# Designs tried in a protein design chat: VHH binders against Glyoxylate/succinic semialdehyde reductase 2, chloroplastic (GLYR2). Part 33

Target 1, 314 residues: Glyoxylate/succinic semialdehyde reductase 2, chloroplastic (GLYR2), of Arabidopsis thaliana (Mouse-ear cress) (f4i907)
Amino acid sequence: LAYRVYSSLQSTTPSTRDELGTVSIGFLGMGIMGSPMAQNLIKAGCDVTVWNRTKSKCDPLVGLGAKYKSSPEEVTATCDLTFAMLADPESAIDVACGKNGAIFGISSGKGYVDVSTVDVASSILISKQIKDTGALFLEAPVSGSKKPAEDGQLIFLTAGDKPLYEKAAPFLDIMGKSKFYLGEVGNGAAMKLVVNMIMGSMMASFAEGILLSQKVGLDPNVLVEVVSQGAINAPMYSLKGPSMIKSVYPTAFPLKHQQKDMRLALGLAESVSQSTPIAAAANELYKVAKSYGLSDEDFSAVIEALKAAKSREA
Short names: E, the ipSAE of ESMFold2; O, the ipSAE of OpenDDE; V2, 0.75 times the mean of E and O plus 0.25 times the DockQ between their complexes.

## First folded at step 21 (VHH)

Design x01 (from w01 with A33T; framework vhh_enristomig; at its last look DockQ between E and O 0.19; V2 from the best seeds 0.00; counts 0 for: pae E 11.6 > 2, placed apart)
Fold by ESMFold2, look of step 21:
Structure x01 (fold): chain B 314 residues (1-314), chain A 120 residues (1-120)
Amino acid sequence: as target 1 above (314 residues)
Amino acid sequence: EVQLLESGGGEVQPGGSLRLSCAASGFTFSDYTISWYRQAPGKQREWVSTIYDSGDTYYAKSVKGRFTISRDNAKNTLYLQMSSLRAEDTAVYYCARVYQTDLWGYEDSWGQGTLVTVKP
């Protein structure tokens, strides 16, 4: 179920700038991710209407030719297809369902694509509220950060109404390099969670390698170099290894967020009786690192959980 | 095109001070974490300091208390104030934009570097 590739029956896309302008696009949220995403749609010739809680964040978009509306309701009332990119589940729910929210302007024949990072329960809640209006809903959390958003290189992990996925596809292609249709709403959030569980486990094992190499008298900087030249290389090892060896953890992905993702992944695994013992062990290390006050450090700070108490004093 | 251009390097006596600058263009500077790295002759590049878009700062142990990273978002410029310089601080200093994009990779952009020489 749901692992089959998406249908090609609606693979037709607008081929010119004028054809892209035949679908009115709403975009809610002009933060560090949403602004460049919306800019790419405008530059491709789309008819874009924007909103943000702080109106001045829309000024660059309006300067590029976007229209502005003063509420999420007004955006969805005037647009065929509305994207939402909000910072957290609370904001995503508020924009969709709160005062002057998207649900009050959206109706049958329209679509809402939530590209925010939210938990499964929040995505299901928003989906229910949108679909109760007769509109279609697609969750589409992204893999990528500011630079991929600017370059149109995001990866979309979509789930929800298949006809909306197909209608949204050309616009997702403008903002990203690939997209996946994963079936029912919740599966996009679940896929992102599984991917991040793997990443957290990789970092924990790398941390063990660094410490073991030091204990047996090897140069851990040479370990990083050796790893970088072989089949197990991952870019994060080269980027984080040197600072991990020096016990400094400049934050790219906060440890608290990695620990949260481990916790949620373990809950997901429990719900389907899937054994994930490596992730369970790694999560205990992230919990210990949090107890050391490292929640806001990079998730590579998990190495601190593995150190003996005396070594932390040095 | 992302561009990073370091300046302010030069010769200094032990215990002296220098301020390095990095002029940034081709991206929204205020939205990104930026770092300083250094590379001594014949050695591997090492991390020195990072300042986040939030303004939070972090330092390698070897420089903490002696170096101060800062940014001026209005001028798209990153700074490194270096004090109490030692011979082991002699290196080419680079500013870099380094960030994790996803499990498949990190992305980086580097300047040309500026040479700091602390006289023996």
Scores: ipSAE 0.005, ipTM 0.205, lowest interface PAE 11.6, mean pLDDT 86
Fold by OpenDDE, look of step 21:
Structure x01 (fold): chain B 314 residues (1-314), chain A 120 residues (1-120)
Amino acid sequence: as target 1 above (314 residues)
Amino acid sequence: EVQLLESGGGEVQPGGSLRLSCAASGFTFSDYTISWYRQAPGKQREWVSTIYDSGDTYYAKSVKGRFTISRDNAKNTLYLQMSSLRAEDTAVYYCARVYQTDLWGYEDSWGQGTLVTVKP
């Protein structure tokens, strides 16, 4: 099994400010994430052309020096490299492939980078349509929210055409703190699922630890402290542990979304005949928690599923 | 400095309605997720509702269908419309700013609270 050493080729070649200005950049979607991302490119001195379904959302960017085009087609026709940040898979597909979509303007020698969070199937679909024009495609879903986007601290999980990754790298470095090339289209989305699966499993394990500590007469707050100082430390333990001990689950990441991600990850595992028994067990706990009406509470509420199980044995 | 200031608390009869406000300052309000909490006398603080910067809303089971969280970004103000109030809704209500990581969030700032009393 050739461990493809994904050499994080940190091509540290500082693209000289001069090199960044030679590539015309398109940016589709000026939402919560897209707007600050595009702003960062503009601030860095990039030649940016923007589009959004609602034109007025482009005004701030135009004020900063961006160009405006009236359609995704026009943007891709005039730009060498086009980024797209849309809210959902349907929008991503529509902007890429719909009426006046990106595919009608894009051609050989150009690139399309979709930084939208979409499912694997949608990414593959968009990739195919873009590539059928002769252009290159890169998925680049992001880990991060609005603040990281504003601060240029996003994590890009990229997959697709490697030459486009290399071309896009300097611009990704403006918008993010790190980037990963993950190979074939779909792997970006897959990575996100795997990460969220791990997170869900970790939380379930942590919840067990809290309850066990209590059962054996240990102070669970001391457990949180011990864990925070050790090699298994994660920010989520220190920040969520105290609230979990108090049975307070303020929604930062809804339990129902975590359970969905668990389900999807298990599906992914099944599709490749990979055993994931820990994730499977964790998923059952999240399902139980949902059945208790905790869907809208924080995913840390999974601890309640463990508490209830005890009452049935009693 | 980040500031959150709750208002709108008072006495109300069971079945009545009340609207709480949380005025935010010292940060870009529109960029943050904001939550409501409450603490009844002698009880632990509990989560009530959250509204994301995206506008998505979530509610605790105990208030779902009765309370509505909303925000006015132009006014830097968070709201909680409470209806069909019950005695058990009596509490000090707090607003809190939520810092969002790449995967999850946590409260990093709190208001001083406003008292809601539901009495016949």
Scores: ipSAE 0.359, ipTM 0.770, lowest interface PAE 1.4, mean pLDDT 92
ESMFold2 (binder alone), look of step 21: mean pLDDT 85; pTM 0.851

Design x02 (from w01 with T50V K61E; framework vhh_enristomig; at its last look DockQ between E and O 0.11; V2 from the best seeds 0.00; counts 0 for: pae E 8.2 > 2, placed apart)
Fold by OpenDDE, look of step 21:
Structure x02 (fold): chain B 314 residues (1-314), chain A 120 residues (1-120)
Amino acid sequence: as target 1 above (314 residues)
Amino acid sequence: EVQLLESGGGEVQPGGSLRLSCAASGFTFSDYAISWYRQAPGKQREWVSVIYDSGDTYYAESVKGRFTISRDNAKNTLYLQMSSLRAEDTAVYYCARVYQTDLWGYEDSWGQGTLVTVKP
């Protein structure tokens, strides 16, 4: 089944400022990511109603012109399209399906877009509950951190009801630089795993290259430079390579999290009978690195797994 | 201009405690992860600890249980509480701002450092 990744061509149709204002937008969760996302919508002239567990987190948004409601239920009852950005799967489920949750206010003709990072099972659960009300559901986990959120430069990995994707598209374009429709619910989360799997494998391969270069008498710093100028260049190599060569692994992404993502990705591959031998090999290196006590170091510390077990005298 | 300025270094006896500070300016401090590094004489610079904008913290194994990283966003200040200090903790300590991409991060700004000397 050729998943036609409909790269929605940037329909540059400038949704006229006028059209954006006709849709009532709800936004649940005013955390590190949710607040700036909602702010961008407000700044763009959208009619935004906000909610957060801690009411005071809504004050800045209200100051900017947002409306406030006291529950997710009230938000979904009054809004055509509701976004949710929660910190974890448990919160996402609670806000959607818990007491005074979104499902109690939402109905046919309305949409729920969950931009939270959740696992596939949680996304499917929320989707089912929302859809049982007659409403539409779209998962839209994001690639990006706080700064991209502030700058409206997020990447949305969306999946679910296509009509809702189309309806939500103009608002996603306010909050992000790109959006992808990936088909069935769960594919957004899957995409994140695949991307992180690739990243982990790339790092492992790069680590091998560094060590091989050294072994054959080449300057690994020159390798980093050569790679940076070629077709295989990635910012990760240029920025982490020098530190790796020096055996310094400042934590920007913990090795244990990378290994977890490798494990989950391999599980995903297994579930669909897909062979991923490179990722499997890489995962073993990350496991070894963890065994060396490097779990909380940067994932680039995987290079230590390739070095002869010099007894790090503690 | 992004500026980081370390302070609080000095001489301390083995087993003693010291608190370092890193004053930040020129950027929204609360939006960034900040790391501590150290460089001992004749050794390479090593990572010590990081605190994220979320408040999550990580430590090098060599300082785990002895050092505590914290931050005061209202004061734009990073802290490193050091306890049970050892001779091997002697180093110049640096703070560094971490730029976080969508998947990983890197240090893009450094302080000048503050010297910690652990001597009997």
Scores: ipSAE 0.387, ipTM 0.773, lowest interface PAE 1.2, mean pLDDT 92
Fold by ESMFold2, look of step 21:
Structure x02 (fold): chain B 314 residues (1-314), chain A 120 residues (1-120)
Amino acid sequence: as target 1 above (314 residues)
Amino acid sequence: EVQLLESGGGEVQPGGSLRLSCAASGFTFSDYAISWYRQAPGKQREWVSVIYDSGDTYYAESVKGRFTISRDNAKNTLYLQMSSLRAEDTAVYYCARVYQTDLWGYEDSWGQGTLVTVKP
């Protein structure tokens, strides 16, 4: 059930901590991201019920005071608002719509917030299935990884039923530092793709800069310093530039995933006749880097696609 | 609250050495990359070095071979050993915590700085 927010006295608003405990929260998926997200909700005083395909992954949450249910259906049957954080689109669909899935326990008056990273079509599919039960749906893919999840510093890219966005907002604020409402379902997934398309193009351009600077006799470490001091600075240039110069690519974001996101973003651009030639060119570089066996390296390994074969062995 | 406190600055003759420290509190130190930056009078702040939670280290070319970054996770302390100091190393030195996202990191917390002066 919804709860009323009061505004009283200009410098103080009543705490919502006690009201947070009156909304029963489900959380499906206790992986690398889901576990710390659920832990933050529990620590904030929320009434949390958890599920995971591998039951033992729930043990830390139960130890912090969470309830456990043995299926997604049972979680949604007993909770007002359920979050799902699954590793891939197939798992997200199966948890929502598969055998003993969330749709069999959820109904009018309840909400389902999918914080998984899925493609637009998968998000729309899950939305249709959830809304067919009379429940509300919100997609809310995140920007951030394990450490931001632990620290409650995720950025939520939400889309779907506005009343559910408003109901979920206090809980998103516990798990993250900011949230965006992007309108219709699919726009959250689309925003994530557009952001990652820009980033993949930026890395490819940076790689060209490093190699060009070397070829013309400039010091690429000085290039990194110059870039870091100006309007084109991005944190990834300072952090990844030195290792790229040394031809090492410790994995923070796998190259195969960046290439996938470029492909999906190009497909999205095609669907609306938007020209994205920079992304198209960058995607060819990521495909070449994959052909070199670099799929599991950091996406900064895209620089290898621009090297002569002998220099890549350095 | 995240806190970073630099110390160890002072005056040194050219060719001399100094060791800077950065005491950290209010967070799990071992989980973060930590960087050194410096700012000379009238100049922009520039990156000097970073050490990752893995122990991997990286340096600006202007200091490579002369400066060594290290960390002691048991003491929550970051170090910068500076040797072969030059006049152009004169600056206020800052440590900064790097907050890693899934794609990049940014400096989300800074110390107050410690002054290093290399006299002619």
Scores: ipSAE 0.012, ipTM 0.312, lowest interface PAE 8.2, mean pLDDT 87
ESMFold2 (binder alone), look of step 21: mean pLDDT 85; pTM 0.853

Design x03 (from w01 with S35H K61E; framework vhh_enristomig; at its last look DockQ between E and O 0.12; V2 from the best seeds 0.00; counts 0 for: pae E 10.2 > 2, placed apart)
Fold by ESMFold2, look of step 21:
Structure x03 (fold): chain B 314 residues (1-314), chain A 120 residues (1-120)
Amino acid sequence: as target 1 above (314 residues)
Amino acid sequence: EVQLLESGGGEVQPGGSLRLSCAASGFTFSDYAIHWYRQAPGKQREWVSTIYDSGDTYYAESVKGRFTISRDNAKNTLYLQMSSLRAEDTAVYYCARVYQTDLWGYEDSWGQGTLVTVKP
């Protein structure tokens, strides 16, 4: 009974859905994120060709009807539109531009959509290499984890060639719930860094609030409740506050990744002479938490950086 | 389609008990933290309890010792056992899936709610 707006054969975008099978789709990278993304495209009726460095990771997709090619070059040679979802910037660059890379099969009339999470410089490099072939490029870093990828609930922060954004949009809608077009290449990665800088700063200030409430004899559980009822409410406070009070940090987002993003955001701020003193202070706390061996714990473990040394031993 | 359906609400006397259920479908239930929230007349919605996929449980101070959250992953069902009910517990109770999609954003899904009325 509950459904998306597009839950029936009759939907608000029937022309794009009616044409899904007319665009041959490549998908490079069958990791934790890429595999469920590609599976959603196949389940929606798209003509999908897959590749992965470890061939056996493609087997579930081939079982669902995907075609397989043995290199990124062969995928882009046979597809109109190719998505790439790689775990890190080095892999994203290698798949696009390395030996047997996507640039050797892609040409004018084709498009490359990099949904990987990479830094601004890496995205610009890949863009240049792809566009030098005459093809179009779109960066589309993703907000979401494995569960949103499986559920088709990702958020895309896109930038690059507008005609490619429009051509890719129906497929992004299959894999996600929202998409943003942010203009020129680099703006997607920059937006992600700015948002993550804010989130890391919010968690650090929340951690200070929890500890201050305890020190002055207030109940920190009541603090979480009070915060949840007003204008400063954020879902992460209610979700993480109770476990933070109990010093439990089940990992949803590793602290090491939040610290890395704080560092990169501060570098971006420096490059444009933007003062970000709150983020700078928060980053020092994440660095302290890393020094305590909390790198693989949830980023809410940043609260440990604010505790007295004797209390951490308990 | 993510669906959450609450049931088990009703009228009770002060000090009474109720058991709320939330039937989940359209997602892999065992992979997610699931929450209970409530909204009293004229008030904003407030968090009541959380159970994580690990089985770890957490409670708002106002309900600690009186409410117990649990899950049955085989039945895709979340429960809230309420005891020692008070007039202040009168509210519409919602189950919700709320999860952080990355360090950047959140996704949420809510049921329609079930009314609990504790008679004065």
Scores: ipSAE 0.006, ipTM 0.238, lowest interface PAE 10.2, mean pLDDT 86
Fold by OpenDDE, look of step 21:
Structure x03 (fold): chain B 314 residues (1-314), chain A 120 residues (1-120)
Amino acid sequence: as target 1 above (314 residues)
Amino acid sequence: EVQLLESGGGEVQPGGSLRLSCAASGFTFSDYAIHWYRQAPGKQREWVSTIYDSGDTYYAESVKGRFTISRDNAKNTLYLQMSSLRAEDTAVYYCARVYQTDLWGYEDSWGQGTLVTVKP
């Protein structure tokens, strides 16, 4: 199955400010991510209608010129394109499909773009419910945190109805630095797992490198420097390497979450009969690290799992 | 300019309590995760605790159950409530701002530290 990764041709077509204003935009969820995303749309001159469970969270947006509606249903009833950014799968489902949910207001000719981070099953569920109304659906989970959201520097991992992707593209470009169309619903969530799996595996490999360098009498700090200047450079190595060498693991991404992502990614691989031996090996190291009580430390603490193995051989 | 300023350090007896503060300025405090670190004399700096912008908290095993990290975004202030203090808790305590990438974070700003001394 040749996944035609449609590289989003940066259609630099400057959607004239005038063209952006012709589409009515709904935005559901004014949390830490949703609020700045919606703000960016407003600032860009979009016609935005906002909703949040807690009404007061909409006040800043209304102050900027957004319209307010009292329910997801009302938002989707009045808007051509509705974005949703919710905190968890349960909220995403509730807002889309629950009481006064988006599905009750949305109809043919309209689109629903869920930018929430949800599991594959939840995305598929929401997609089905939205599409059963005749509307189009696009998942668009994001890579990035609050700051990238504020700065309009998010990465959108989109999947679903391609016509909706095309329609939503100019708005995604306001909120993000890049967008990818990944085909069928669920692929966005899958991509996130794959990326995090790679990250976990990279860290494990890097940890091995650090320890090997030490074992052969090399300065691991020099290793970090050499790596930083070479083709295998990643910001993660330069920024975390020194701390790893010192056995300090301040939590930036909890090890337990990394291990969870490894587990989920391996499950995904299994579901499609794909061998991922490197990720499997890495996952075992993260499991060991968890067993050492390092669950709440940074995922870079995986290096401790490798150190302990050495002590058993001595 | 980004500034972090620790305060609240001092001398305390074993078993005592102390509350540290970290005053932040020059940035939107509520948007950032913050770390507490400590460095004992002659020892390496160690991580103590983290609070995210979401409010999630994490602790080193050595302080778990004894220390509580919190924040007041309205005051741009980070706190570390320390209880059941031990001699080994003696250190200079630092707060550090965390820059969060799309996947992970790193420290991009540090305070000057505040000294905590636990002695009889």
Scores: ipSAE 0.339, ipTM 0.760, lowest interface PAE 1.5, mean pLDDT 92
ESMFold2 (binder alone), look of step 21: mean pLDDT 81; pTM 0.816

Design x04 (from w01, 26 letters changed; framework vhh_8dlx_2; at its last look DockQ between E and O 0.02; V2 from the best seeds 0.00; counts 0 for: pae E 12.1 > 2, grease 24.3 > 24.2, placed apart)
Fold by OpenDDE, look of step 21:
Structure x04 (fold): chain B 314 residues (1-314), chain A 120 residues (1-120)
Amino acid sequence: as target 1 above (314 residues)
Amino acid sequence: EVQLVESGGGVVQPGRSLRLSCAASGFTFSDYAMHWVRQAPGKGLEWIGNIYDSGDTFYNPSLKSLVTISRDDSTNTLYLQMNSLRAEDTAIYYCARVYQTDLWGYEDSWGKGTLVTVSS
């Protein structure tokens, strides 16, 4: 199995500021992620046209020099390259394919880049609809949250039409610190699921560690410090550990979304007959936590599922 | 400076109800989710529940039937209503503001707590 070394082709060609301005950019969705992403493009000197379901969310961007259109259709009709950042698969599909959707304005020679986090099936569906118009499609789900979006430090997990990847690359470099081309549509979504599966499993293991440390008389705060200095360090441990110890779970990534991603990842694993017993075990904990009403808490609230199990053994 | 001051604690008999208050100052109270946490003698911290800026509430399942969290944004006050108190509910009760800072950091602020003793 030839490990295609996806060489991060650092397209070294510094797209001259002048070249960036010649491409008309559309951006659909001005949410927590979409707004700062679009802002970065504007700040870089790009010609950006924005749309959002709630028009007022476009006002800050318009204030920065963006153009506004009243529908996804109008945006794709007037722009060479359109990005979409939406909150969920349903919204992504609706904006792309629904009433006044992107597919009704887009045509041959244009590109659609969906940076939304969606499932593999949704990505494939949107891809097909866009491509049926003659346009090119690229999925580009992102790793990173609001701050990375603001700072232009996102990781793009791209897949689809390679020519569009090449065309979009300079703009991805404005919004992110790295980009990967993963081949066929669906691979981006799959990568995102795998990464989030690992993240969820790691958190569950970390939660066990916290509780075990407490049980054996160790200071869990010291555990967090020790972990932060070792080979198993991850930013999420230092960021979330102290709050977990205090049993507060401010939401950065909702537990329900983590559990969803676990479920989807397990489904993906099943589809290819891959065993993932650790993820399966972790998923059960997230399910329990959801049953406790912790769906909208941070996914680090999974530690509460482990605490309850202790009460049954007493 | 962020300040949280719990009040309403004291000695109560089993079966009675008690309402705790948390007075907030030094920040825009209406913009933050607030939490209640308690610590019984010799035990670890126990999460009771929270209320978001939207008014949505979430509770520890073990306590859900016994507690109600509310807020008054006009007075910057958080409330915890407790019903049918038991000896096991004896604890120091804390209100806390916890929010995510830039790039994965968390900041938390806690009150000094108020003692609730349930004794016959």
Scores: ipSAE 0.006, ipTM 0.283, lowest interface PAE 10.1, mean pLDDT 88
Fold by ESMFold2, look of step 21:
Structure x04 (fold): chain B 314 residues (1-314), chain A 120 residues (1-120)
Amino acid sequence: as target 1 above (314 residues)
Amino acid sequence: EVQLVESGGGVVQPGRSLRLSCAASGFTFSDYAMHWVRQAPGKGLEWIGNIYDSGDTFYNPSLKSLVTISRDDSTNTLYLQMNSLRAEDTAIYYCARVYQTDLWGYEDSWGKGTLVTVSS
């Protein structure tokens, strides 16, 4: 039931400190996320070489025992396994593939793990360029903020070369609390579509439940509590239910993006001949909600598509 | 920096009651749901329950009749009242702040735990 308990069941046993020091680790990018991640590796006993566009950002890491190199190329040339944590796709591509970039120092037998959050096209470009050198590539975008990075509590969503995932796992465990291997590069996007399809379908069903409970004279706040105590509990029901009951939809995930994801998921299902009738029905509700001008509201505003026209009060 | 410090643990005889405290600092305590979790020796983590900023509580059904969670926002303190303690209640007890950060993840902060030993 607790998210920590579930995630920890997927974790591997970390390597010992001495074994961690036998792999030379590169770390590119010492921003607000990368610096604490690299510090955790150093403090765990890893042999870490760092780089950052602004050299002075590396000084705290060097003070903790890290080595420094003046370019991404030099880091990958001297390390077995290199992590990259850059703030945006342009920086991630430039560090990997640009002037003095990682691809010019990396080769067969080495690995590049991109922990940056980039779009699919950028990740595929970086993957292609790295793998053309003979090296292995792993996409490992991280979930969490600065504090989880400092505490070693990040969540990694990985895809790419499985031997690299296995080699990187002990280091991901130092920096995070859980990791998932999703197969080939691109499976992150596919997983996002499938998860968002389920999420959108769940929200539509939950919206029906709220409205039915109200119509039969039940307290919908009690419905939220009852749901939270059983097997169908989902954090989003507790998080969004009270606001949905009040007919307010503060945006966390825009309805227009949920509708787009439903459409794309239905297309994916068609491409593999998978029937998804619940998602198809839910998508029609999101389309109706968009027609009501709710595109920029939270996706929980889908409940408005189920209300009678006389009861709508936009 | 977020700090959660549990206290009130120790050795206690079966049948007694015990109240654990969790002192919170480094964040706006009144804005967050808080959790109690325990780990018996050699076992996995077991969720005990939570309390929302509203004061609403939810419990693990197997423990609901044995525990009460409360909070005092004026002192930034979370409480766990345990009644009729049994040997199987021997565990390290943790308080935690947990909430979802995105579709596939969450953020949490944990205390270091306090050991409760219930022994004959």
Scores: ipSAE 0.000, ipTM 0.155, lowest interface PAE 12.1, mean pLDDT 84
ESMFold2 (binder alone), look of step 21: mean pLDDT 85; pTM 0.856

